# Designs tried in a protein design chat: VHH binders against c4kar8. Part 376

Target 1, 263 residues: c4kar8
Amino acid sequence: MAELSTPSPASPAPLDGGRGDELEKFTLRGARQILQLLQDLITHRGLITAHTGGGHSFMTAVLKVDEERGRVVLDPSPDPQANRRALAAPRLTCVTQLDGIRIQFPLVGLGEGQDKGRPALFAPLPAEMLRLQRREFYRLQVPLAHELSCLLKAEDLARKPVEVSARVIDIGAGGVAVVVPTGAAEFVIGGTLPACRLALPDGEPIELDLEVRNLNRQTQRNGTEQLRVGLRFAALPRAADTRIQRYIFKTERALNAKARGGL
Short names: E, the ipSAE of ESMFold2; O, the ipSAE of OpenDDE; V2, 0.75 times the mean of E and O plus 0.25 times the DockQ between their complexes.

## First folded at step 22 (VHH)

Design nh5 (framework vhh_7n9e_1; at its last look DockQ between E and O 0.57; V2 from the best seeds 0.65)
Fold by ESMFold2, look of step 22:
Parts: structure tokens; C-alpha cells; sequence
Structure nh5 (fold): chain B 263 residues (1-263), chain A 124 residues (1-124)
């Protein structure tokens, strides 16, 4: 059985196993290709989620590639705890999106230092990068102006039912990611949230069951911490699927038109 | 220093029951969701069950749902797994974990905090 492009002998396998031959088509291993992709991320100022393990991540960016030293330079968090977690982690899993393509790469041997007198994080260039150009990996970054929300029917810390109106930060064919204040409700990976309501702009909210797929205590670029909850749509009827796909398509068209009109 | 110590494994006949315990120390146990996983010889690590920090909600792999019950005692910093109607395919090293990687295959995360495990062997 094949593993993902960045397996570690110290880490557990993914819960449902790997499909390494399926993902090999999307793996970049050439030094020139990796360097060019990192440079593209710098040019487009791509925001990167760096997973440090333990259910934690922080937002960062690639500041530069130091070709002479074979290193990538990352923006540190203003939260010292996030930086300490990153430096203690055996591996950072960096995830971002560039032009609708999901990008993932590992960084090993992260160190702390200064770049032009400013604090920075350093790591050797990754040996591999994934460019996951598949529909199921695409997530539309929801514009703040849309105020897209999902009403979660969960339990609070006292085990009482609670409704949390969570802001949707991204949406794809198979699910959403939302942010909630720490302590507003409890979640567990693999858990289900029945009868939640996804509010789309063009009609009645969609009632759907959601499954928790990931949980991250995510440190934002300004240092604040929120709980990011990745949710999968369960048993999605065709009509609901159509409305979600239409929202994604319309929003992509609107964003593309704005970009052209701004030129 | 985070420490997780499993106990309660052993040899049992098919149809039997076992209760696993996981003693936790070195962190605020009540603030974390907790998980049970298992690993059969020569196979990868498999998610079995999870429970919210307060214990109010639980989740199970389809292969164990209805037979296994996860619970926790936050006053004693202890996680439990009650395993009933055991089958030979449940034979594995069982471990508890404070974290679990995302269910998204394309993100290659690893766990930092899990126990060494307790062996469960189910004879037919």
C-alpha cells in the first residue's frame, strides 16, 4: 500500500489508509519545479496554513526562498506559543491554494532566526510538493461580504444543546470549513452534527447533517486563536448539491469578473 | 510531559468482553477530545473511536459501532473503551491518543501524543 508523498515513520497512517499511486500524478519532485512553485506562492502572497500537530495550526506565508542556503523563509506568528509549537514539531504540513489548485508540502527541521533584522522561521526546501488539481480538493474562499453562515446544532461544555452560528470560511463540493469561538461548543473528529442549516444567499437555508473531518486551534495572522472545524456534507440530496455548486460557480464568476474589471 | 498509559488488554474468546483504560498525565485532560486507535500486525493504524472533552458526544468506526463504548472520567484523568461481542478481526494493539490526524487523506499529518498500547487478542 502506497503512502502520501510526505510520510513520516514517527506518524500514524491516515485513518482510511493511503492511495499513493493515485496521488503520485500530482507530486512534484524536481528541484526546479519546487523552486518555481515556491516563488509563485511568494509572488501571489499566498496565505498558508501550517499544521503543527496536536490539533494546532497557524497562518503564515513564504517570505522568500534562499537558494544559496537551500532554505525557505516563513513569516512567524505574533503568538509566541504558535511559534514554539512549530519549532517543536517534527514536521510542518503546509497547505494553501494557488489559482484553484490545492498545494501541500512538508517542512522538516524548522529553525528560528532573523531575516534582515526581523524574526523569521527557516526550513530546508521540501523534497516534494503536491499540486492537487482535483475537483474534490477545491475549496472556494468565501468572501467576507457574503456573510455566509452555518447554524451548528451541537453541545456546549455542559453537555447542553446549543446553536452556534458559525462563519463559513471556505466551501467545496463535499463540505465547508467554519470558525467558532473557542469554548462555544465541543467537537470530536468523526462526530456528526444533525440538522444543521447552511445559509446560502439565494434561497432558504439547507438543512443537512455534517460530519467533523478536522479540528484545528488555528492562530490567525493577528495572533488571535479560533477553532476551525472542517465539516463534510452527509447524505446530500441532489437539489441541495445543485444549489451549493451553483453558489460556488456564481461566486467564482463574480470574482473573476471583478479581477478583469480591475485591470 | 504528556503521558498516556493503556491497560486492560489480554486474550479473550470470540463473543467476549474487555474494558481498556488509558491513564493520562502531563496535560489538562478535560480540555481535549480523546481517541482510541488500533493497529493489527503488518497493518496501518486505524481510528476506532473518539469522545469530546466533556464526554457529551462520541463517535465510532462503523466496524465497532454498537459493540464498543468510549467513555471518560475527567476527575480521574482516565479514558475507557468497553469492548463487547469481540471478533477475531478486533485483534490488535490498542492505544489512546490526545489527537488524531484529519480524515483528509491529502493532508499527511502525524500524531505527537499517543500511548504505546495494550494488546487485545481474540481467539475464535
Amino acid sequence: as target 1 above (263 residues)
Amino acid sequence: DVQLVESGGGLVQAGGSLRLSCAASGFTFSSYAMYWGRQAPGKGREWVSGITPSGGSTAYASSVKGRFTISRDNAKNTLYLQMNNLKPEDTALYYCAREWPSFDEYIAEFMQHWGQGTQVTVSS
Scores: ipSAE 0.605, ipTM 0.874, lowest interface PAE 1.3, mean pLDDT 84
Fold by OpenDDE, look of step 22:
Structure nh5 (fold): chain B 263 residues (1-263), chain A 124 residues (1-124)
Amino acid sequence: as target 1 above (263 residues)
Amino acid sequence: DVQLVESGGGLVQAGGSLRLSCAASGFTFSSYAMYWGRQAPGKGREWVSGITPSGGSTAYASSVKGRFTISRDNAKNTLYLQMNNLKPEDTALYYCAREWPSFDEYIAEFMQHWGQGTQVTVSS
């Protein structure tokens, strides 16, 4: 009877002590604060990207906070495979934005069940929620109506140069996140995409060099898989920066005005 | 289960060369970008190199650019790292990874699939 030595859980790499302190300033640990923030997410119908690991994620939302049971109810993916991944994951990392502030929180101990006769995912309330207020991390969620796009110069599966028109999901001073159809092109984190073209509503496309910083396979609510690509501006001319900033500012102003009932 | 097994590490003199291999199993290797990382003593994990699923595009950290070459054989489910002109600062445990966390400091927690690593020691 060979005692299968359970591999010792790899000790989480010590968070480099100095950067950890800065993150703590943005971490909510109070039960009331956490509940309020989750409720705010419900109220605003905030879409959440739930990361299951392995470069996979799905779109969800907080449906309910059950304070009595100390749990959060999430909308399951229409993709059964995504749900299986979520349930199998030791940790679900949820990422969203509220009022331009990035919110991130972990969920552990996911289970599946029913809420009011509908399939749902359940997890204990998060012990902490990260609210990043730093301006440098601000990314504007691009309204669908704006139809921002970025022409990416990449390689296809056959290693042939290809231009892919990607929808811009969010934009900040440091970069953009785009959605690419699955199989349209290949990307690698750390890779450079030269001479790409970002299309803004106010004029000619901006030519940019982009660096791939993140790759995430996302299952949409309709069951289609998309590749989300996080891109950093490798070199941004001053004029381009000004245009991007102007777009962000104008868009934010418009969104805020609409939210206040002014439009 | 995803398995990554690194090999090819060892002791080498400065200016020497090593070739690391990573045998992958438990997933469709050809569908994933692959990465090399390293961890020097007392330091965090550092991204070294990446390669697209087809092998058509590669990326390198500035510290290894021009010295290291990442490649893959999808038929063999194997990732390679040719390391030339090794320096003492290249001394580290080298890991193969199917996923790399975004360079966004906040997404670093998503790394789930790393090998055990292979030790590379470069003597002066």
Scores: ipSAE 0.746, ipTM 0.902, lowest interface PAE 0.6, mean pLDDT 86
ESMFold2 (binder alone), look of step 22: mean pLDDT 80; pTM 0.813

Design nh6 (framework vhh_7n9e_1; at its last look DockQ between E and O 0.63; V2 from the best seeds 0.66)
Fold by ESMFold2, look of step 22:
Order: sequence, then structure tokens, then C-alpha cells
Structure nh6 (fold): chain B 263 residues (1-263), chain A 124 residues (1-124)
Amino acid sequence: as target 1 above (263 residues)
Amino acid sequence: DVQLVESGGGLVQAGGSLRLSCAASGFTFSSYAMYWGRQAPGKGREWVSGITPSGGTTAYASSVKGRFTISRDNAKNTLYLQMNNLKPEDTALYYCAREWPSFDEYIAEYMQHWGQGTQVTVSS
């Protein structure tokens, strides 16, 4: 029997049934708390990844909070396709980090318009925000000066082995996120990449197996697209784990010291 | 508009085999990784298998490795799942999808492009 295929613009379906109940203790629902957190994002000029679904996202920022109208104002993308996807999406899942704490919130009812004569995106204030202050959610944003890279052993479009040097943009206890040029290699969520090499400062590269956990075509603030690949460490040797934790700890302390004594 | 239509489900005894098909239209099929998912009664959605756009790399949930084989025919815009040595635990609504949400996110990302599914029922 044939079943009709229908695009699903309705409310998001939960993954793993009921995972949201584990997150309740991290959920902010008070209007004053939400407004303050959004204002903090504005003050710190926090870059936000807005996920539109279908494996697409774009970089944005909260430009202002309009409490009188109950709206947030977001920076549109210079890429018209990114804006079109955002306006067509039933929800945006916004992800950012503030002072090492992962922030997530949904926006529903996104519309376009103008703010002070400039194009802008508008949405009602979120009714809730997640403030995920737990170690396993921590991801160190890798300073560009460290030039961390990961050599990925993957396949190209012709099914031939290829090695891709990917820039590491964040690193945590359980994995890394990297960016690669579009078309350099093919990936699939759930796939494994054996014998990749993670280059850290102060030592030889670490050989490790990686699992693809997320794939995202991310539109940058300048409108160009890159493929963001979220990778989990699979079967990480103890020595490798120690080196990664040492790098995170040392870099974290150095960044915190500069923040306390700098701008 | 994107259309994904599954077929090939049915009732089968444990140890049997089924081949599922997913007919795709409304997009450039060969440019997308494709996925099979399933949903058993009272359970959340479960990732089953994925395949790269070219078909060169496949991935499987540990519960189906060695028994299920994902494949694609880009000339026919069709995705397949060969299921062998079926177990009662494989009973579920099976659907194909053009994307899969991030595994590590605690807020469910919305899936935009997936089929209505085909029922597979495995009797003991």
C-alpha cells in the first residue's frame, strides 16, 4: 500500500522521547530572566547560530529587544536564501554561548520588516530559554591563533579516499566541531571516520576515530556557506583524553586570566 | 515540493526478510545524504541507517548492523533498505528522510523532509 509523503511544517517532534524533561532544571521561564539574558547577548555581541531545519543554519545576532511590542530583532543574512529558509521555517533553534555557558532558545513566528529603515527579522520573545551550565555541554571556542586542525580521512564524490584538513572551531571532552569547504568530501550522520589526526599545540597529532554527530550547512555573516561537521571521539585512548583535557584546561585558564585583566 | 514515498512493508515471521523502497521526487536526489528511521509503538524515533550522496559510505545503528543493508540508485531516485534475519524488536513504522537532526542536541531540531512511512511487523 502506498503512503502519501507530506512535508511536516508542524511543531517539532521530540528526539529520543521525553529528553526535554531532563533539561527542565536548566530552563528559564521568567520574563525578567529571559529579557536579561537576551540583553546580555546584545551587550556581549554574541553570535548566534540559527538552525532552520533540513541541515541548514545561518549566523545572526540579537540587535535589540523591543519589550513594548514583545519582540526580538535579529540581524538578517546577506544571503537571500538563508533568509527565505528562516522565514519559511516553523521554528528557529537558536544556539549560542555566553561566558562558557551554552544558551538555546526557540523562536516561532519569524517575520521580516524594517528597523530604523534597515531590513530586520522579528520574532515574539521566546517563552523559555535553556541555560545549559553543565560540564558535558562545555565547548571551548578555539582561538584562531592556535590554528587547530583535524585531518579527516573521508571519501570524495567519486567514492575515492581523500584527506581533508579541517579547521577546529570548538572542542570539548567528547568531541570537536570542524568546518570544511563545501564539496571537499561527503559525510553522513552516524558515519565513522577512522584514523583521523587532531593537531594540538605542544605535541604530535593525536590519532583518533571520529563519528559524525551533526552536519550543518552554515551561512556565515558574510553570506558564504561552509559545512560544519560535529564529530564525537570514538574509543578515545586514555593518553589522548588526557592531552585534550590538558589543552582545554590550559587554554581556558589563559583566556579567563586575560578577560579578568583586559577588555 | 519534496516527496518521499515508502513501500515494501508488511507482516513477516521472525528470521524473514523484507526490502523497503523510498521513491524520491522534487529535489536533486543524488546531492543528498539519505536516512532510514523507525518508530516503534511507545518509543521515540530511532535512527536506523544513513548513506552518503554518492552511496560510497554507509552507517548503521548497532542493533541492525550485519542484518540491514542501505543502498541507493541515483538514476532511479530510489533509496532501499534490505532487512534480513528480522526480529520482533524490528517491528516499527519505517520512514526515509533527506536529513537527520543533530544527535547531541537536547532540543529537538525539526525534520522538514521525511516520508509517511511503511509498517513492518515481525511475528515471533
Scores: ipSAE 0.610, ipTM 0.878, lowest interface PAE 1.4, mean pLDDT 85
Fold by OpenDDE, look of step 22:
Structure nh6 (fold): chain B 263 residues (1-263), chain A 124 residues (1-124)
Amino acid sequence: as target 1 above (263 residues)
Amino acid sequence: DVQLVESGGGLVQAGGSLRLSCAASGFTFSSYAMYWGRQAPGKGREWVSGITPSGGTTAYASSVKGRFTISRDNAKNTLYLQMNNLKPEDTALYYCAREWPSFDEYIAEYMQHWGQGTQVTVSS
């Protein structure tokens, strides 16, 4: 009875071997730096998108850093299914922003338990944290009060053309992330959405073509599932770019002023 | 468990055609966008094509646009890739996937479900 050696799942080859070197410049590996950054996330109550794979994610936060045990404590999802996915995942990819800088870190070896009598997720401290400081990658988290929206031209489940008003959750020079109600439309990564309309507070909507770059089914804290769609500006007129940049700049300035106690 | 099994690969001359199939099981096939990718020798994984759950919208890499056609039969839980006018540069291991990582180069891969692939070799 020849034991069929189950071929070890080939470690996914890093997509672009050459870009790895550039990311190293933005990767924190020092234990102290990692701890400080995690503490900063706690202090700022930063919301974290935890990706569990399979196009699924949930919102969480770092609740505590346990230095003695070398672990991080996360807020579990209100959705038991999301938690199950997280626990089953070989790796949790956490994405957040602090002061407009994108932060990404992996967590492995997730477990569930209780912290001070409350359900919590536990993981060993990340071995590395990516902190992207490049301006070109900056994404402004859109304040809820601004109510930015993007009218998406897509197809519904019946392949009928539909217009979906999507809330913009973040915006940068290169694109937007939006939230779409589940079932409102279908998307595919790499797909083009033509003649969409981005609504900014300062004037008429901007017509632009969008490319779908990311899809995530996200469970909110209230247990509702939403589709987060990452969209790239496929063709952005100069005038539109200027308006977007102006909005980002003004908003950042206002947020910073508020943070400093000036408003 | 999610299973994806590719077939239809082989040796073909330049200008020839192949049709790849991917049999899916272990999940509700009709609820997921599906993708084709490929990996050429010594190169990273490359996105080739994608299709929405209903099949209403398709997307293609610029390198294959106009030559390849992605389609799906949800009743059969099968994804297809019709490849026409094949070129030597199309030589690769082709695999189907239920998820595809973001094109954002800074987001770690969270792709979990792909097949073992089917080899396509295009001879000049």
Scores: ipSAE 0.744, ipTM 0.904, lowest interface PAE 0.5, mean pLDDT 86
ESMFold2 (binder alone), look of step 22: mean pLDDT 81; pTM 0.818

Design nh7 (framework vhh_7n9e_1; at its last look DockQ between E and O 0.62; V2 from the best seeds 0.66)
Fold by ESMFold2, look of step 22:
Structure nh7 (fold): chain B 263 residues (1-263), chain A 124 residues (1-124)
Amino acid sequence: as target 1 above (263 residues)
Amino acid sequence: DVQLVESGGGLVQAGGSLRLSCAASGFTFSSYAMYWGRQAPGKGREWVSGITPTGGSTAYASSVKGRFTISRDNAKNTLYLQMNNLKPEDTALYYCAREWPSFDEYIAEYMQHWGQGTQVTVSS
C-alpha cells in the first residue's frame, strides 16, 4: 500500500468553477463593462465579502478604481490577521450583490499600501466579473429591523445539544444564510439540523430541517469574527414554502416602494 | 505549515474493506471540521464525508452512506475513513481536507488545505 508523501499544492479555483458554458452568459469580460460595474459598487457603497480561502473571509468595499494604474482599491480589515490572509492568498474571491443581483469577481496580485494617507489594499482590475442575473440566485437581504432569526438545534464544543438563535442575513426560495458567534456551536458542510425554527415577523415560527451548504469564518467590518452558515431548506411542506415566499414578496415590495419614493 | 498525509489505500476486491488514515500537522486539528473527498481519473472532485471538530456529528454522500464511517482521534491528530462493502465505483484517489467549497454557491473558492491522496482500487 503506497503512501503519498507529496506536499499539498495550492491551487486557486477559477471563476468558472468547472461550469464555463453555463456561466458564460453571466460573465463580463469587457474592460468598460467591468469599470462601470465596479463604479456602480462604489456609488452604492456595496459591501463585499472577500474570500481568502481556508474557510475564511472578511468584509470589505471597493473604495475606488484607478483606471490610469489599472487597479482597484479595497478597504482593509481592522483585523491584521484577516489582512495577512488576504495578502497571502493566491486569489481573492469577491462576492457581493447590487440591486438583488449577485456579483462575483476574482482579484489576483493583492498588495498593501496607502491611499490618501489611509491603509488600503490594491489589486489589478479583474479580468472578468460574474453578474448572476438569474432568479435561482436571488437572495433577499433581510432588513436589520425585521430581526429575522432562525433557531438552530446543534451541538456545542462539548458535544452537548444547544439551541442557537442565529440572525438571518439573507433568504431565498431554497434557503437562508445566518450568522452565529464563533464557537457557539459546531457545524460541518453536508450536515443536517433537524427541527430548526425560522421566525418570520408574521405568525408562528416555521419548523423545518436544514442542511449546511457552506461555512465561512467571516471577519466583519468592525473586526469581529462570526461564523456564516449557508443553510438549504430540506423538503418543505407547501404551507411553509408559501409563507416564506410571501415574506420575500412583501418585503421586496416594501423595499422597492421606499426606493421609488425616495425614503 | 499545514500538512495532511493520507495512507491506507490499496487494491481490494468488491465487497471488501479498507481503512484510510489522514495524519494532520501544522494546525490545531481539533478546531476544524474535516472532510474526505475522492477523485477518479478524468472525473470531477466528489465530496464523500465530513465530521465536526469534536467528532459529535458526521455527514455522508448518499453514494456511501451506510458503508463508510468517518471518525477522528483529536489526541493523535488523525482523521479516519472506514470503508466497507466496497464497490468498483468507489475506485478513486481519496484525500482529506480541512475545508470544503460551498455546495450551492457559485464561488470559485481557493482550496488550499488538502492532502495529495491515497489510491483505492476496487476490482470486480
Scores: ipSAE 0.708, ipTM 0.908, lowest interface PAE 0.9, mean pLDDT 85
Fold by OpenDDE, look of step 22:
Parts: C-alpha cells; sequence; structure tokens
Structure nh7 (fold): chain B 263 residues (1-263), chain A 124 residues (1-124)
C-alpha cells in the first residue's frame, strides 16, 4: 500500500521582495487596529467584494465581529454556488473601501452556520489588513445617480466587433471599473480595448484606450451574474486627465458634504 | 478537479523555436480565458500571454510580443504557445493558467489553477 505522498501545496511564490516592503507600511497587524477597522466597516455598512478565486467573486458585508470567539461574521451570497466556492477556497480575498481608502484582507478557514437564526459565513479574524492610503490608488465609488458609462469596443462570443455600454462603478486617475452583462463581450487580462468612450456628466465623452487589468464574475444580491472589468487608462490625454480629476474632486466634495449633513 | 498539464519544453539554442501545449480537463475549457505565465530562476511569476475563451482576442507581454503566439483548440481542450526567436532571457518554467489574478499590485493573488509547468531553456 504505497502511501501516496500528497504533494505539499506549493507555497505561493513570494511577491517580488521589493514591493513587499512598501506594502508593509500599509499593513495593519495589530489586533486592536484590525478589530477597529472591521467595526468601522460594520458601522458604515461597507459592501465588500469577496474573491473566491477562479475569477469569481460575490458581494458581502461584515455583519458582526465576535471578539470572544475570535471570528468575523459575513453575509452569505444569495447564490449557493458562490457560497460553495467561498467555502472551498483556501483563501477568501476581501476588498472594500472606507472613506475612499482601499481595504483588503484575507480570510481563511471559512465555515457556514447560523447567526441569530440566519445563514451566515464565519471566519477567524484576519491576521492582517491592508489599508492603502496612497492618493494615487484612490478610486471613487461612483454614485448610482451619476450613471457614468463607458462604451467598450470589444468582441462578442462570435468574434464580431461589438460596442458594449458598461456602467462605471469606480473611477480613479489610473482607470475605471465597469460592469458588463455576462455574455455581452469577451475580455482577457492584458488585452487592449481601443477607442473606448468614457461618458462624464460635464461634457462630451472622452475617447481613450483601455487595458484590461482585472476580470471578476460577480454574483449580485439578486442572484444575477455580472462581469466586473478593471480597466487601466492606456493613454490618457492631459485634457482628459484634468476632466477626470475634476469630476472626482467635485463628486468627493459633494459626498462629503452630504455625509456631514449639509445637503 | 481542474487539471492543467504543460508539455513541449526543452533545450533550444538562441533564435530557435518551441511550441508548448497545455492539456486542460475538469472544467469547461471553452468558457474561460487562458493564460501562459513563466517563472525564471530567482524571479517571480511573470505573465506572458492571454487568450479569450473563443480565441478572438489575444494579449502579450511586451517582452514576448511579436515572437510568441498564443492559440487554443477548444475541441481538444488544449492551449498552445508558439515561441519563436527564443532568447536566453526566455529561460523559465512555463505554465498555463485558467485564471490570472490581476495586474493590480495591491490585490492579493487568488489564482488557483495552474499546471506544474514545462521547462524551457534557451542556450546562448
Amino acid sequence: as target 1 above (263 residues)
Amino acid sequence: DVQLVESGGGLVQAGGSLRLSCAASGFTFSSYAMYWGRQAPGKGREWVSGITPTGGSTAYASSVKGRFTISRDNAKNTLYLQMNNLKPEDTALYYCAREWPSFDEYIAEYMQHWGQGTQVTVSS
């Protein structure tokens, strides 16, 4: 009976050592800091994108922090398949924003159960949380009322040129994230989308080239699947950059004013 | 279970050519974009190329653009990488992947499915 030596899971290759040092400056490892940040996420009802791997993600939220048991409680997906993926994943990568700052944290050892009679996901508290404070990485969550869109020039499943109107969900100096209906077009990470059109509220659409940087199949709370596409501005004219920056600034100011009860 | 098995690597002289293959099983191959990556000794994993599910669009790293060609046969569940005009700097373990996490340096890797790789060695 030859003991089939289970191949030791290949340790993820260390991220390039030099960039790791820079990320350490933004990494919270203190238990109190982590708890506070999680509590802040609860207070602000921050939506979290939970990445399960395989290009799949679902929307969740931190419902509770159980300090006594040392665990976090998450809202499960309405899609049972997404929950199965989450439970099967060796690691859940959670991404969110708080006050315009990107927050990322891993959860491992996910389990399912009930919290107060409701289905919930459970995980041990994260050992670390990344809080990116760099302005250059800031992404504005676009208010739904603004109805920003980006016309993407892509190919459909039949390899025919297609223009897809995609909703912009976040925008920064370096790019946009958009939501595309599943099956509307094909994308590949590293691919270029030429002569796309970003529609801002203040004038004519901006023509720009986009590079696909991220792809995630996302299950919404209503059970519908959408494709989230992260896009980088490949070549942004100065005038376009100025317009984008102005939009971001104005929108942030308005959101902050509203948050302070001024509107 | 998702399985990816690379083949076609070997020793080649600079300026030579190789064709890598990746046999995929355990998932609907035609529904996924596929990628080639490589890892040179002492270096991190590097994205090399990607192809859409139907093969309609392709992408390449700047270092291999014009020399490498990614293709796929969905009927055979196979991904290919034609490598021409190979250089010593192309020496690496080449692997195929069903997912590539992101080019965002701040997003943790969530790549789960890649092969064991095939060694490509380019001798000067």
Scores: ipSAE 0.637, ipTM 0.874, lowest interface PAE 0.7, mean pLDDT 86
ESMFold2 (binder alone), look of step 22: mean pLDDT 82; pTM 0.818

Design nh8 (framework vhh_7n9e_1; at its last look DockQ between E and O 0.38; V2 from the best seeds 0.00; counts 0 for: pae E 2.8 > 2)
Fold by OpenDDE, look of step 22:
Structure nh8 (fold): chain B 263 residues (1-263), chain A 124 residues (1-124)
Amino acid sequence: as target 1 above (263 residues)
Amino acid sequence: DVQLVESGGGLVQAGGSLRLSCAASGFTFSSYAMYWGRQAPGKGREWVSGITPSGGSTAYASSVKGRFTISRDNAKNTLYLQMNNLKPEDTALYYCAREWPSFEEYIAEYMQHWGQGTQVTVSS
């Protein structure tokens, strides 16, 4: 009987290995804290998306915390196939929100049974729960009307240097997310894009170095694929930082005024 | 189904070299950036290296920069990691990955494809 070494839940490790400590700030490991958070989820009837892997998920809820048995009781899916996938999965990744805070926790060792005569899923209490209280950096969703762009210096599929004008989707003090056409350039997480140019409405483009932190392929409704690229400011001059902050502040103010019916 | 199978790990003395391989199947290998990660005992998974689909650009963790070289053969659907001047701190289970979530979006990325890993042990 080959002991299937349950793959240890891969903690999101920072690329540089140094920021592992940052995730720890958001990770609850205390038994009491975990129990309290689970109880809060019960109290608020928080819907949980349970991911079983392979792109499959189902909606569930924590029904009960059994402290005596050290287990959590989940509402099974009305879809028997989803339940089968959950039971077969080495790990269930549960995602929910409480008071606007995203919560994520793994469940391992799922079983099925009955709770008070009703079908239920059972799992040992999670060893850890991730509670993301605040993004380190606020990200402003850029209004489409502003048409912010970032000129990316990258390489194409033929390994030739190319400049790609990418639309900025969101911006914060720490970086930008951009959208590029699929196939326009190649990116790798951890890669550096030197001497890029961020275009703000208030003046000349800002030259800066960018680090690729995230890649996400998105299929649009029209069937076209786009690549969302999350970029960190690798080196941001103070003057550039000030301009970015000013833009964010002004834009937020304008959006809020509009939301209040003032514009 | 996406499959990643790592090989080439083993026991090596400090200062030694190993070459890891990752055989990929179940997807268009040449269309994806690929990554190496590792997990040392009692530690979380850490990013080691990445390579663009064409192999034109590479990235490395500071801890392995100048010692490790990532490469790929798209015709063979294989990812490689040449590890030189190995150190005891390089002891870990090494994984091949098609996706590597950022810290900020880790919670949004539920579908990651990783291999089973290959054990690298560096003895002092």
Scores: ipSAE 0.715, ipTM 0.898, lowest interface PAE 0.6, mean pLDDT 86
Fold by ESMFold2, look of step 22:
Structure nh8 (fold): chain B 263 residues (1-263), chain A 124 residues (1-124)
Amino acid sequence: as target 1 above (263 residues)
Amino acid sequence: DVQLVESGGGLVQAGGSLRLSCAASGFTFSSYAMYWGRQAPGKGREWVSGITPSGGSTAYASSVKGRFTISRDNAKNTLYLQMNNLKPEDTALYYCAREWPSFEEYIAEYMQHWGQGTQVTVSS
């Protein structure tokens, strides 16, 4: 039973799902930008989780950037098996945080050697680095009492149009997650739901296009099936973005005040 | 007990076509959206296409839209990917999946519901 409540041992998990073109706007490809970001990681002594695949990872750090040779120098693991996995992996997916910003980058062609007489791992400089502000990761858990909803325009199992009023369980700058009864409508990751309506407590519902980013089937205690649908906002107008941010901020403030008052 | 078996890969010249199949067993196939993904040498996993349980709606990565067609036959518990006008950058191990990992997290439970893959190599 305890395994069901325990977080994954391989945490933090990489951003390994979704469409690559969606992340393009957060991807750094300029050599100067990449070098500066790597130097910032060195300066702040950022701890990096390097994922080797198969649920395995190890902790490392960027020790230096060798600009002349075009390489990054990494701290090897004290565990020889972790180093062996890293050297055998077709790529490392490195994940870290700098000043609340999530940073992720691939390293390909990892090798071992020495740096100033100390064991080290080497790789060519990454051709790209993903840099996500904490705003892009944050999801407010919507209080049940708010009864926040989103009207989805989808298709049923018979391929006929249906409208589903779905409860919003979390909301962030980039999207919402909702729950619907299994069988109420069909969804597929990558699919677009046009002209949906997000109902916020103040003002008129926001009309927006949504893209399905994840699907999780859930079985309730009574055996009833429901589907958790993660939805990305498409082409969000500035006014709509402002209303969403305002809702998130005000709700956060209210929840923080309740948490302190409950102590 | 979920089992997904891909087939139909091979070597093909640029501009050619291939049709991939995925035989599914151990679950109610018609109740699940299904996906094709691929992994090119030195790259991470890439979502390619998805299809709703009934087959009524499909979705495609921008890089393959207009060239690839996903389909399913629920009576045969089989998923298909028709790949036309193949390019060298389509070279990859292709696999089918019943689920796709979340954008924001990687959950180990998803690993048990993916196939082993079929290799597609596109020569110039």
Scores: ipSAE 0.353, ipTM 0.773, lowest interface PAE 2.8, mean pLDDT 80
ESMFold2 (binder alone), look of step 22: mean pLDDT 81; pTM 0.815

